# VH-VL binders against q9h9l3, part 111

Target 1, 176 residues: q9h9l3
Amino acid sequence: PRKMVAIDCEMVGTGPKGHVSSLARCSIVNYNGDVLYDEYILPPCHIVDYRTRWSGIRKQHMVNATPFKIARGQILKILTGKIVVGHAIHNDFKALQYFHPKSLTRDTSHIPPLNRKADCPENATMSLKHLTKKLLNRDIQVGKSGHSSVEDAQATMELYKLVEVEWEEHLARNPP
Below, E stands for the ipSAE of ESMFold2; O stands for the ipSAE of OpenDDE; V2 stands for 0.75 times the mean of E and O plus 0.25 times the DockQ between their complexes.

## First folded at step 7 (VH-VL)

Design B2 (framework fv_amlenetug; at its last look DockQ between E and O 0.02; V2 from the best seeds 0.00; counts 0 for: pae E 16.5 > 2, placed apart)
Fold by OpenDDE, look of step 8:
Structure B2 (fold): chain C 176 residues (1-176), chain A 120 residues (1-120), chain B 108 residues (1-108)
Amino acid sequence: as target 1 above (176 residues)
Amino acid sequence: EVQLLESGGGLVQTGGSLRLSCAASGFTFSDYSMTWVRQAPGKGLEWVSAISGEGDSTDYADSVKGRFTISRDNSQNTLYLQMNSLRAEDTAVYYCAKDRITIFGPFDYWGQGTLVTVSS
Amino acid sequence: EIVLTQSPGTLSLSPGERATLSCRASQSVSSDYLAWYQQKPGQAPRLLIYDASSRATGIPDRFSGSGSGTDFTLTISRLEPEDFAVYYCQQYDSSPYTFGQGTKVEIK
């Protein structure tokens, strides 16, 4: 069996108008929720919008942040060969400028059994916060300090674990 | 309590200028991007312009580019919209909206709006 | 620009009924960047849902959002008298941050 990790990234706005989403923090946890990686990352371009209320990123976090290229290498090394779990994970991969093999990717925003368990429409895309509250009876992304990528990654992994057996069997019969 | 109060609306002739203001309170003004949204009489909502918390980033709808300028004075907790070369189609209620987080939206608080009427 | 098309234009229902409103985008929109607003006559819009499925503060549980890609839905499980209004969807995935044309929920 392959090892499984969950990933969550926080992005800041770069570019002339801050419309470009650039990786500013990445958190990776293992199957048990242990933190394998949690680093602030310095984008290659000037940050125009820290998106602090959402991202939790502040200027002070960037002072000793890991340069993007270095961080990307570190992250890819962790992800390689593993099943990667995330929520709306395409956004994380875009920010990383990396795409994990589809067969080794699990996106909790697109798992019908998970939605069904949460009494949500199977083909709907529900927020991580909603699913976490509904299925884990836990509040995440609360307050005004922005998201915690570690917390989000842990929640994502726990959500996946609820449907892991069923979903893995489904994928085995229906490879992506 | 978050409060947004627009002012500066009124009747103006085509080609004229008008400056709208939005007084904000109840939150740390500089922490949030702000947006102007307008609504023509009996019509839907139209995004007009947005500005980042620090005022260093701005964005405009194509319909107002080159004519409107969004700005803010964080020391006064005030958002502005300078409207030049006004057209009949600019007639609308202009809402000041607080961005939940960034210039991307969404908008979690709105003022009651100020009416701008552009006549020939 | 991303064009949002809402349907139906008008939805006539009675209190207690379920309302289902659709918002379709001309191109894919991230589920994190879709909002729903409610506007009553003579009032400013009010945020209902953000990030496609997150309820704004103070919004009753009867309001829910769902969807991904190009198809999004606002559901009012059981209409209250105060729910009869115009509803707008809005994307903030890319500039310009466009609104749908609105759906009017009126009393039958």
Scores: ipSAE 0.000, ipTM 0.540, lowest interface PAE 12.6, mean pLDDT 92
Fold by ESMFold2, look of step 8:
Structure B2 (fold): chain C 176 residues (1-176), chain A 120 residues (1-120), chain B 108 residues (1-108)
Amino acid sequence: as target 1 above (176 residues)
Amino acid sequence: EVQLLESGGGLVQTGGSLRLSCAASGFTFSDYSMTWVRQAPGKGLEWVSAISGEGDSTDYADSVKGRFTISRDNSQNTLYLQMNSLRAEDTAVYYCAKDRITIFGPFDYWGQGTLVTVSS
Amino acid sequence: EIVLTQSPGTLSLSPGERATLSCRASQSVSSDYLAWYQQKPGQAPRLLIYDASSRATGIPDRFSGSGSGTDFTLTISRLEPEDFAVYYCQQYDSSPYTFGQGTKVEIK
C-alpha cells in the first residue's frame, strides 16, 4: 500500500503589486499527523506583501528561511511516490511549481462523501475550517494571527481518514 | 471585464432574514478576498464583512457579528451574505466589492448595490 | 478600532481650483494601507488611490495621495466638473476596515 501524506502551504505576495502568490511556508505530515517537514521558505523574488493577516508570515520568518529551489527539492523528495492529501490542493501545487499525478492526489475540498457527512451539498466546495468544525468538532485558524500550515495539514489528514475507505474504493472503480 | 452583480435585496420585517447574492465574472474568483460594504440612505460607507479567497477566513463588523454570515461558492463564482435578526439600522444599499489583491482591501471593483429595507 | 476623521466635511470650490482633503487616523496605519474612493449620487464608489499614494488604473494624474502614519491627504490639482462628488478614505490595516465619514466637494 502506498504511503500517504498531507500538505499545506502559506503564500506571500510577490511580483507587480503583490499579485503573484509565492510559497513562504510548507508543512507535510504523515498518516498519523507527525510532522515530516515544516519550513519557512524564501521566495526567489522580492516579497511585496507578507499577507500576514492570513498567511501568518512575518519578516522575521524570512531571515533564515530555506531558499525556494532548495525547499522545493526537499518537498518533492517527500511527495514522490506517495498519495498526497490537501485542501484546494491545486493552489499548493501551483506555489510549488509542481503538479502531482492525479491518481495519487486527494483533495478534501472536492470529496462528495465528505460533504455528505457534513450535511452539505455533495458538489459544493467547502472550507477546511467549516469541515473541521462540523466533522471533527475542532476550531482551526482561530483569531487574526494567520493560518498555521501544520494545523491545517493535520486537520486535512484527519478529514480524509473519515472517508478514506469509501473514497479509495470509489477511485479504484473510477480512475481519474 | 470584471463584473459584480448583487441580488436578493428587498423589504423585510424587523427580526426577519434575507440572503444576498453577488455573481462574479471576469476574474479568477477563488484568488481574491471579497467584501460586503453597506450605505444607509444619506449616510457614509460602512464595512460589513469580508471573506478570504478560499473561504477559510471571515471577519465581521461588531454591529452585525452573530447575525450575519458571509460565505462563498467558488464553483459558482458567487458571494453570499445571510442576514438574520434584521433591525431597522440594517436598512442600506449593500455593495459587493472585490479586493485588488489578497488582503481585505482596497476594493478595485464594486457591484451596483442591492437595497435592503427593514420595516417594523 | 481605527477611526478615520475626514476634514473638511464640505469643501466648496470652483472648477480649476486645487482641492486638499484630509484624513486623520486615531492610530498609525501600517504599511500605508489607506485608500481613497470617489462616489457620485446613485453610483457605487470608485477607487482613486491605494497604499496612500498609488493611483488606481484609469485615474487621471490630477489626483494624488500622500501621507503616512496618522495623517493622509488627497489632492486634486485642478478640479474638473466631474470631480464634484463625495470622497471617502478607508484603512485596510486592521479589522474593522473602517471608512472615514466623507468629504463632500461641491461647486461654489
Scores: ipSAE 0.000, ipTM 0.468, lowest interface PAE 16.5, mean pLDDT 88
Fold by ESMFold2-Fast, scan of step 7:
Structure B2 (fold): chain C 176 residues (1-176), chain A 120 residues (1-120), chain B 108 residues (1-108)
Amino acid sequence: as target 1 above (176 residues)
Amino acid sequence: EVQLLESGGGLVQTGGSLRLSCAASGFTFSDYSMTWVRQAPGKGLEWVSAISGEGDSTDYADSVKGRFTISRDNSQNTLYLQMNSLRAEDTAVYYCAKDRITIFGPFDYWGQGTLVTVSS
Amino acid sequence: EIVLTQSPGTLSLSPGERATLSCRASQSVSSDYLAWYQQKPGQAPRLLIYDASSRATGIPDRFSGSGSGTDFTLTISRLEPEDFAVYYCQQYDSSPYTFGQGTKVEIK
């Protein structure tokens, strides 16, 4: 069996009007939910919008934060060759400037059986918060101080475990 | 002024190999993902392969996976596509293109293309 | 894989007319990660529109993009002689990157 990890990244706004999403925190957990990596990351570009309500990132977190190129190298060493689970994971890979093999990628925002268990349309993209509440009876991303990428990564792994056997069988029969 | 110039195309036999090059100038090459897109004569565009700015992460279309290798030399501002086990259906103009921001498209600048003809 | 289907395959119009080109995705394209390109014979493609509706640098304002989810449109408000070309849509929401089959805008 391949090793499996879950990832969640927090992004801040850089570039014109803060419309570019730049990596500012990354959390990676193993299959059991233990933290393998959790660092604040300093973008190479000026931060225009901390997006604190969602990211939980504040100016103080950028003091002694790991520079992007160094953090990226560390993160990619953890992800390479593993099955990586995430929610809307394309955004995390984009922030990491990284191409992860589709055959080793699991996106909990695009797993029809998971939506089915949540009584949601199979083709809809449901939020991590909604799926976690419906299927795990747990409230995440609570309050106005921003999200915890550790909490989100842990919830994402637990959600995937609910459909893991069924979905891995499906992927073996229908390779991506 | 951003410029991309492809070279290395030509006639090659089925089962043969060919290496394409793309010389880039006018931007900080290592900051951007680069891609190869091909177009068969009279047909549409087909994405072939992409490589991250640092050159340590790659992606391939299923049709070329295991046969083509994308690479880059950031010290020389050059992108490469090593094509092995060539098939007749690989016949196309191959374009080098630059990602608009860093990664995952769209492609804001393209080279003129280099023709690869595979026959036997 | 997201399949993009463009329609019509060929659009025959005269200079000064409005062109409306459609691109439909087999799956929802998140965050409007859809682009439009123009290609003239013997030339490389040219980026016109990105993020569904943002005009690329140097592109005239007669070109506009709209749509979200699975349905996207490129509009050319008043065709100029230089606008007769093939147009491609492209999604960059998920790997692999995919292009539509193209719409040829030809002179009547």
Scores: ipSAE 0.579, ipTM 0.847, lowest interface PAE 1.8, mean pLDDT 91
ESMFold2 (binder alone), look of step 8: mean pLDDT 93; pTM 0.944

Design B20 (framework fv_amlenetug)
Fold by ESMFold2-Fast, scan of step 7:
Structure B20 (fold): chain C 176 residues (1-176), chain A 120 residues (1-120), chain B 108 residues (1-108)
Amino acid sequence: as target 1 above (176 residues)
Amino acid sequence: EVQLLESGGGLVQTGGSLRLSCAASGFTFSDYAMTWVRQAPGKGLEWVSAISGEGDSTDYADSVKGRFTISRDNSQNTLYLQMNSLRAEDTAVYYCAKDRITIFGPFDYWGQGTLVTVSS
Amino acid sequence: EIVLTQSPGTLSLSPGERATLSCRASQSVDSDYLAWYQQKPGQAPRLLIYDASSRATGIPDRFSGSGSGTDFTLTISRLEPEDFAVYYCQQYDSSPYTFGQGTKVEIK
């Protein structure tokens, strides 16, 4: 059977006016929520905006951070051939500059049964915080010091597990 | 000036193979994902395949998966599309295009296209 | 896959008139990752608008984009003779990349 992991990345602003999102942290957990990878990552470009309120990244985290090219190689070795779960995962793959096969990708922001269980419209994009509170009765992303990508990856895996059997069966009948 | 020039199109029999090339200039080729988009005569645009800047990651439309292979040679600034087991439905003008940002963006520059005609 | 539906299929107008083209997505397009392209006969597509409302380099200000979520619009405020073409919307929020079927803006 294929192994399954969940990922959550934090991005900082680089480029003109800080409009480019560059990878600055990545957390990956296994099916049981154990951490497989959690590193601060140094972008190759000058950081214009740390976006600290959301990312939790500060200048001090960059001092011993892994350079982007090295971190990317480590991360892709973990993701390749596995089912990867994320929330709005397109943003994570964009920051990694990586095409993960659609057949092995699970995006908890676009799984209609998950929204249905949360009493939300099936085609709406609900936040990870909202779905986690509704379905797991757990508060994540608490406070104003930024998000924990480990906490977010763990919550994302737990959310997927609620619909895993139903959704995997749907995907087998309707291959992406 | 950014330039993309496709070549390799032509007439091929059903079940045959064809290799397309796209020569790129005017930008740092390895920094950008590249894509192939096709257009059947008189029809709209259909995305075919994409490849990351380093060439280590690829994606395909379901209609071509298992038959087409995208690749690139960053030392020669060239993008390729190897097309196998060709079908009449693959008849189209094939465009290569450059990602605007690095990956998963819109396509800011396009080549002029190369025509592929698949017949029995 | 996100399906994009453009309307109308054909828009017949005269130079000087305003053109309004619609693009609807089957599900929400995250972060307004939607682009508009112009294609003239025998030519490759040309990027006009990206991120729903940002004009690409060299595109005249008579072209503007708007919208979010599932409903997007391309507006050409005062049609010039060179604007009669086919227009395509495209989403780049998720794989596979998808295009609308196109809207033809024709003269008269």
Scores: ipSAE 0.486, ipTM 0.813, lowest interface PAE 2.1, mean pLDDT 91

Design B21 (framework fv_amlenetug)
Fold by ESMFold2-Fast, scan of step 7:
Structure B21 (fold): chain C 176 residues (1-176), chain A 120 residues (1-120), chain B 108 residues (1-108)
Amino acid sequence: as target 1 above (176 residues)
Amino acid sequence: EVQLLESGGGLVQTGGSLRLSCAASGFTFSDYAMTWVRQAPGKGLEWVSAISGEGDSTYYADSVKGRFTISRDNSQNTLYLQMNSLRAEDTAVYYCAKDRITIFGPFDYWGQGTLVTVSS
Amino acid sequence: EIVLTQSPGTLSLSPGERATLSCRASQSVSSDYLAWYQQKPGQAPRLLIYDASSRATGIPDRFSGSGSGTDFTLTISRLEPEDFAVYYCQQYDSSPYTFGQGTKVEIK
């Protein structure tokens, strides 16, 4: 069976007025939710906006953080050849400066059966927080200290497991 | 103002080599991925190659993989495309373009292009 | 690779008319990572629309993009003389980047 992992990244604002999203943390979990990778990552550019309320990143986390080039190499070694699950995963791949094969990518923000189970419109983009509350009866991303990418990656894997059988069958009949 | 200025195009024989340059100004060069896109006479656009902001990652179209090498010199704000083993099918205007964000986005600024003609 | 098919190949219209250009993808384009470019003879392409519907800086509001998944549309609500050009769609969802073959908007 092909190995499956879930990923969630946190980004900070760099570039003019902090409008560029740069990778500042990445968490990867296996099928059972065990952490395979979780590191703070130092962007090569000056951080203008930590976006702390959402990212959970603070200036102290950048002290001794893994440089982007090194972190990216480590992360890509984990992702290569695996089915990668994420929520709005295109943002994570952009931050990683990486193209993952579409056939091996699963985005829980774009799985119609998952929305159907949550009593949401099938083609709507629902937040990870909403789907997790509705389907797993768990509150994630609580409080004012920002999101935990580990928590988000774990929730994302659990959500995918709810529709894995039917979605893999759909993809086999309708290849991306 | 963002500017991209290509140079190095010209006439070359099949099997030959050519190096294109793109001089960038008006933005922090190392913060953005850069790409080369070509257009054969009278035809559409074809992506050729991309390079990350610090030059650590490179990507190539299958048609040029193993023959072309993309590189950049961030101290000089210059992008390069080394073209080896050129074929008639490589005849095109080559455009230098800047990614709108850090990488894998649309291209918000383009140079005026440089013509590469490959003949037997 | 995702193949983008544009239609029609040529659109013949008069100034003041509405232009509707289609771009169809062979596979779903995730996150609406679809852009539209305008190219005039002898010039480089110019970014018009990104993320399927976001207008690029400096682009007039008569240009709009819509669509998702496999079906995307560029609309020019009222053609100006300078809008007669070739238009290309491009996906940046997966490697390799691919472009449509272009739609030529020409004066009638």
Scores: ipSAE 0.006, ipTM 0.524, lowest interface PAE 11.9, mean pLDDT 87

Design B22 (framework fv_amlenetug)
Fold by ESMFold2-Fast, scan of step 7:
Structure B22 (fold): chain C 176 residues (1-176), chain A 120 residues (1-120), chain B 108 residues (1-108)
Amino acid sequence: as target 1 above (176 residues)
Amino acid sequence: EVQLLESGGGLVQTGGSLRLSCAASGFTFSDYAMTWVRQAPGKGLEWVSYISGEGDSTDYADSVKGRFTISRDNSQNTLYLQMNSLRAEDTAVYYCAKDRITIFGPFDYWGQGTLVTVSS
Amino acid sequence: EIVLTQSPGTLSLSPGERATLSCRASQSVSSDYLAWYQQKPGQAPRLLIYDASSRATGIPDRFSGSGSGTDFTLTISRLEPEDFAVYYCQQYDSSPYTFGQGTKVEIK
């Protein structure tokens, strides 16, 4: 049986017009929701847009943040060989500059049975906030101070657990 | 001046193997992800494979997964594509291209392409 | 996977006219991670536009990109003889990277 973790990252805007999403925080939780990793991360490029409304990142968080190269190494050691659960997880992997095998990746934004349980169209991409409210009766990403990546990672793991048995069976029959 | 120079293309039989090389110069090679994109005669562009700057992360199109292996030698500024179990549908011009930023970007510099012809 | 559909397949115009090329994505492209390339016969593709609207180095200002989400446009104001080529859109929001099938801009 393979170990499973959930990840959620916060990104800030770097590069031209602040359109490049650069990693600025990463949280990883285990199957039970216990925090394995939670660090603010200093991007290698100048931050143009903190995207604070969404990311919760402010300039003060960057003062003693872990440099990207070091943080990336720590994170990859945790993810390697494990089933990694996330919501729109391709954004997290892009920010980490990391490929995780598709066979070990679970994206709660693209699991048709999960949408079905939420009374949403199977082909729609629903937000983490919506699915969490509908299926777990819990409000996340509340207020104007930005998202908590710990809270988001925990919610993501709990959402996956709702469909874990049927989805793992589906993947065994239809390998990626 | 950024330059990418491809080599290794040629005629190969179905089921055969071929290794492509791309020699890079004019930029810090290890800082940039690299990609292979192919184009069948008279057809459009198809992404084949991607490798991170340090070579610790790779990705492949489903059509080549398990048959092709991308790798790089940062000490020699060279990108490789090892192609095994070649099929007629792999016939294409193969382009080496550099990520514009560092990774997961568009491709700002391309090699001239090398033709791979797979025949029975 | 995100499928990109370009239209029209062929656009026949004269020098001096405006060309408008469409690229439609099957799913929303995040952060405008969409690029446009120009390819002439026998040549490698050339990056024109990245991040939906940013001009690449050395690209004339007659080339402009616009759009967001699922609908993107490449506009070439006042076509020059050298602009008759095939144009491809590409998304780099998610793996696998995908290209549109191309739009050929040909002389009338």
Scores: ipSAE 0.006, ipTM 0.515, lowest interface PAE 11.6, mean pLDDT 88

Design B23 (framework fv_amlenetug)
Fold by ESMFold2-Fast, scan of step 7:
Structure B23 (fold): chain C 176 residues (1-176), chain A 120 residues (1-120), chain B 108 residues (1-108)
Amino acid sequence: as target 1 above (176 residues)
Amino acid sequence: EVQLLESGGGLVQTGGSLRLSCAASGFTFSDYAMTWVRQAPGKGLEWVSAISGEGDYTDYADSVKGRFTISRDNSQNTLYLQMNSLRAEDTAVYYCAKDRITIFGPFDYWGQGTLVTVSS
Amino acid sequence: EIVLTQSPGTLSLSPGERATLSCRASQSVSSDYLAWYQQKPGQAPRLLIYDASSRATGIPDRFSGSGSGTDFTLTISRLEPEDFAVYYCQQYDSSPYTFGQGTKVEIK
């Protein structure tokens, strides 16, 4: 029925001591895992901490990065009216300064059936890396050069597809 | 010293309109999201509306969507709430509050509030 | 929407005693995006704790927050006369922002 996409964002540290998380990359994939959007994004504020170990973002990526306002407009055009899948997706929406309708949001860090398939406690918050290894037998976020938001978005979509039928039925009976 | 000063509250008839203002000082106004939170007499806190630092994003509680409009004038360091089609259940003290970070954070500074009374 | 339920509704204690206030969420609050506020009669709310356990600027260390997921606690280790007030929890994980109904800490 509704089109579905998966999103993953990378944030850098801005503000005092780099404690504010600002959007610096966003990747969006469709149901089949094809890339719909993948851009480095220039925050409107000075970057204090690139958080490169996790974000994979370096100063060189900012040279031709899309300014935040333009990137945000492009991203929101893709997300609007679609079911959006993510892992701890509230962080992505927060970085985008955007509230997506709860009825159209799917967070793979909070889907009890997904944890059950991974032999994890249903109410635990498991990392994307752990769930992907357990359920897809695939290693993501390897090495010391940071994460690939494309790889993370693709893994997130594949994880959701494992429980899609069951979870959509649950949501139809128990709307958020 | 961060200060937030609300004004514009008063008695208004059901179906009427009122505009609230919040004058901000002591911080770089355009860097922070702002919010309106209300409290009916003797009751708890209810979030009403939020606006991003540059005003390019707004959000509303379902109870006020289509009736209230949040806006800001960064050149004057002022936040506004335009309230239309007022109902008795909109009677409350309305607080202006500053987001602790840029947006979607808790509210670290609050004004003293302005009372809005809606009567038939 | 995430519904926050606070308990107890009223806590009657004497100065010097420990106060423990509970806030339970109808669904998990991600990344500990939960805050606690203090409100005295006729005054605006004051931020005490954010991100479940971080103390806001100027807040005495007798106030502490803990918890994650659906269960959160505000503890006041040794009540002072100025601590008798109403306390609200708030989530900022998802729209709409929601507050608990409040816990009144009153003098015995």
Scores: ipSAE 0.008, ipTM 0.561, lowest interface PAE 9.4, mean pLDDT 89

Design B24 (framework fv_amlenetug)
Fold by ESMFold2-Fast, scan of step 7:
Structure B24 (fold): chain C 176 residues (1-176), chain A 120 residues (1-120), chain B 108 residues (1-108)
Amino acid sequence: as target 1 above (176 residues)
Amino acid sequence: EVQLLESGGGLVQTGGSLRLSCAASGFTFSDYAMTWVRQAPGKGLEWVSAISYEGDSTDYADSVKGRFTISRDNSQNTLYLQMNSLRAEDTAVYYCAKDRITIFGPFDYWGQGTLVTVSS
Amino acid sequence: EIVLTQSPGTLSLSPGERATLSCRASQSVSSDYLAWYQQKPGQAPRLLIYDASSRATGIPDRFSGSGSGTDFTLTISRLEPEDFAVYYCQQYDSSPYTFGQGTKVEIK
């Protein structure tokens, strides 16, 4: 049916006290987990806080990073018309300054059947790390050097595939 | 000082069309997402539509999808809502509001609203 | 969509009293993306609180927000005459943006 991709973004802190989250890396994988896009992205604003422990972003990554407006255009071209899977994907879309159609969006942090399979409360927001460990028996976001958006996007796609048939049926009967 | 001023509301028959405008001043209009929120007489707030800072990305409430079109002219600092195939249920005060963040944020400034009355 | 339910529907109090308003979400709101608005008759809504607990510019310190996940609270520590109004919560965690049905704070 319709093409499906998974996305994960890394954000750095900009603005007063570094409280604004600005896109600094984006990874997109296809249904099988192959990388379609993976670029470091230069925010248009001064980076106050690299948030390296979580983002994995360092000053060296910004030297040849793709400027935000160029990267955004490339990313939107990949996402447009596709089912996009992410975890807490609203944050990624916010960083991209992009409204993706709700009918084509799949957020693994808000899929009740996925939480049910993990023995978690259906309406709770569980972390990607927890769901991946519980359902795929795999440790992601390991260590102190930051997360890999490629690893996170791949894990997110695999998590969605566990509930895809059930959830697509649900959405067909209960259109968003 | 941030100001948003709506215009274009009025009385229209079911099936008719109206175009609302919102004139913005006091901030860099082209840096912020904008939204329309409506309120039926005596009822609560209902989000209608949002548009990204460049106007290249839009979103709509299911109740208006296919009938309403949000757009903006950054050179004129103006937001628009084209309303087609109007229904009695669309009767409301329509507010223009500025997103506090570039997109998907709370609305930190609102216009005074413009009344749209749809009658049979 | 995330449904927000506010309680009570009407809160009748006297000036000087504390007001506590509840907003419950049908599913967890991520990153505390929850705002509170005040609306007086004939006026546009006014942003009071964003990110569950941050006061908007110019909002008096008697207004405070708290909560996370599915349960959020707006507190007005000592009601002033100008605080009698309708209050709405709003989530901006996911599309569509949704508002609660409102709580009317009225003079006893």
Scores: ipSAE 0.381, ipTM 0.799, lowest interface PAE 3.0, mean pLDDT 91

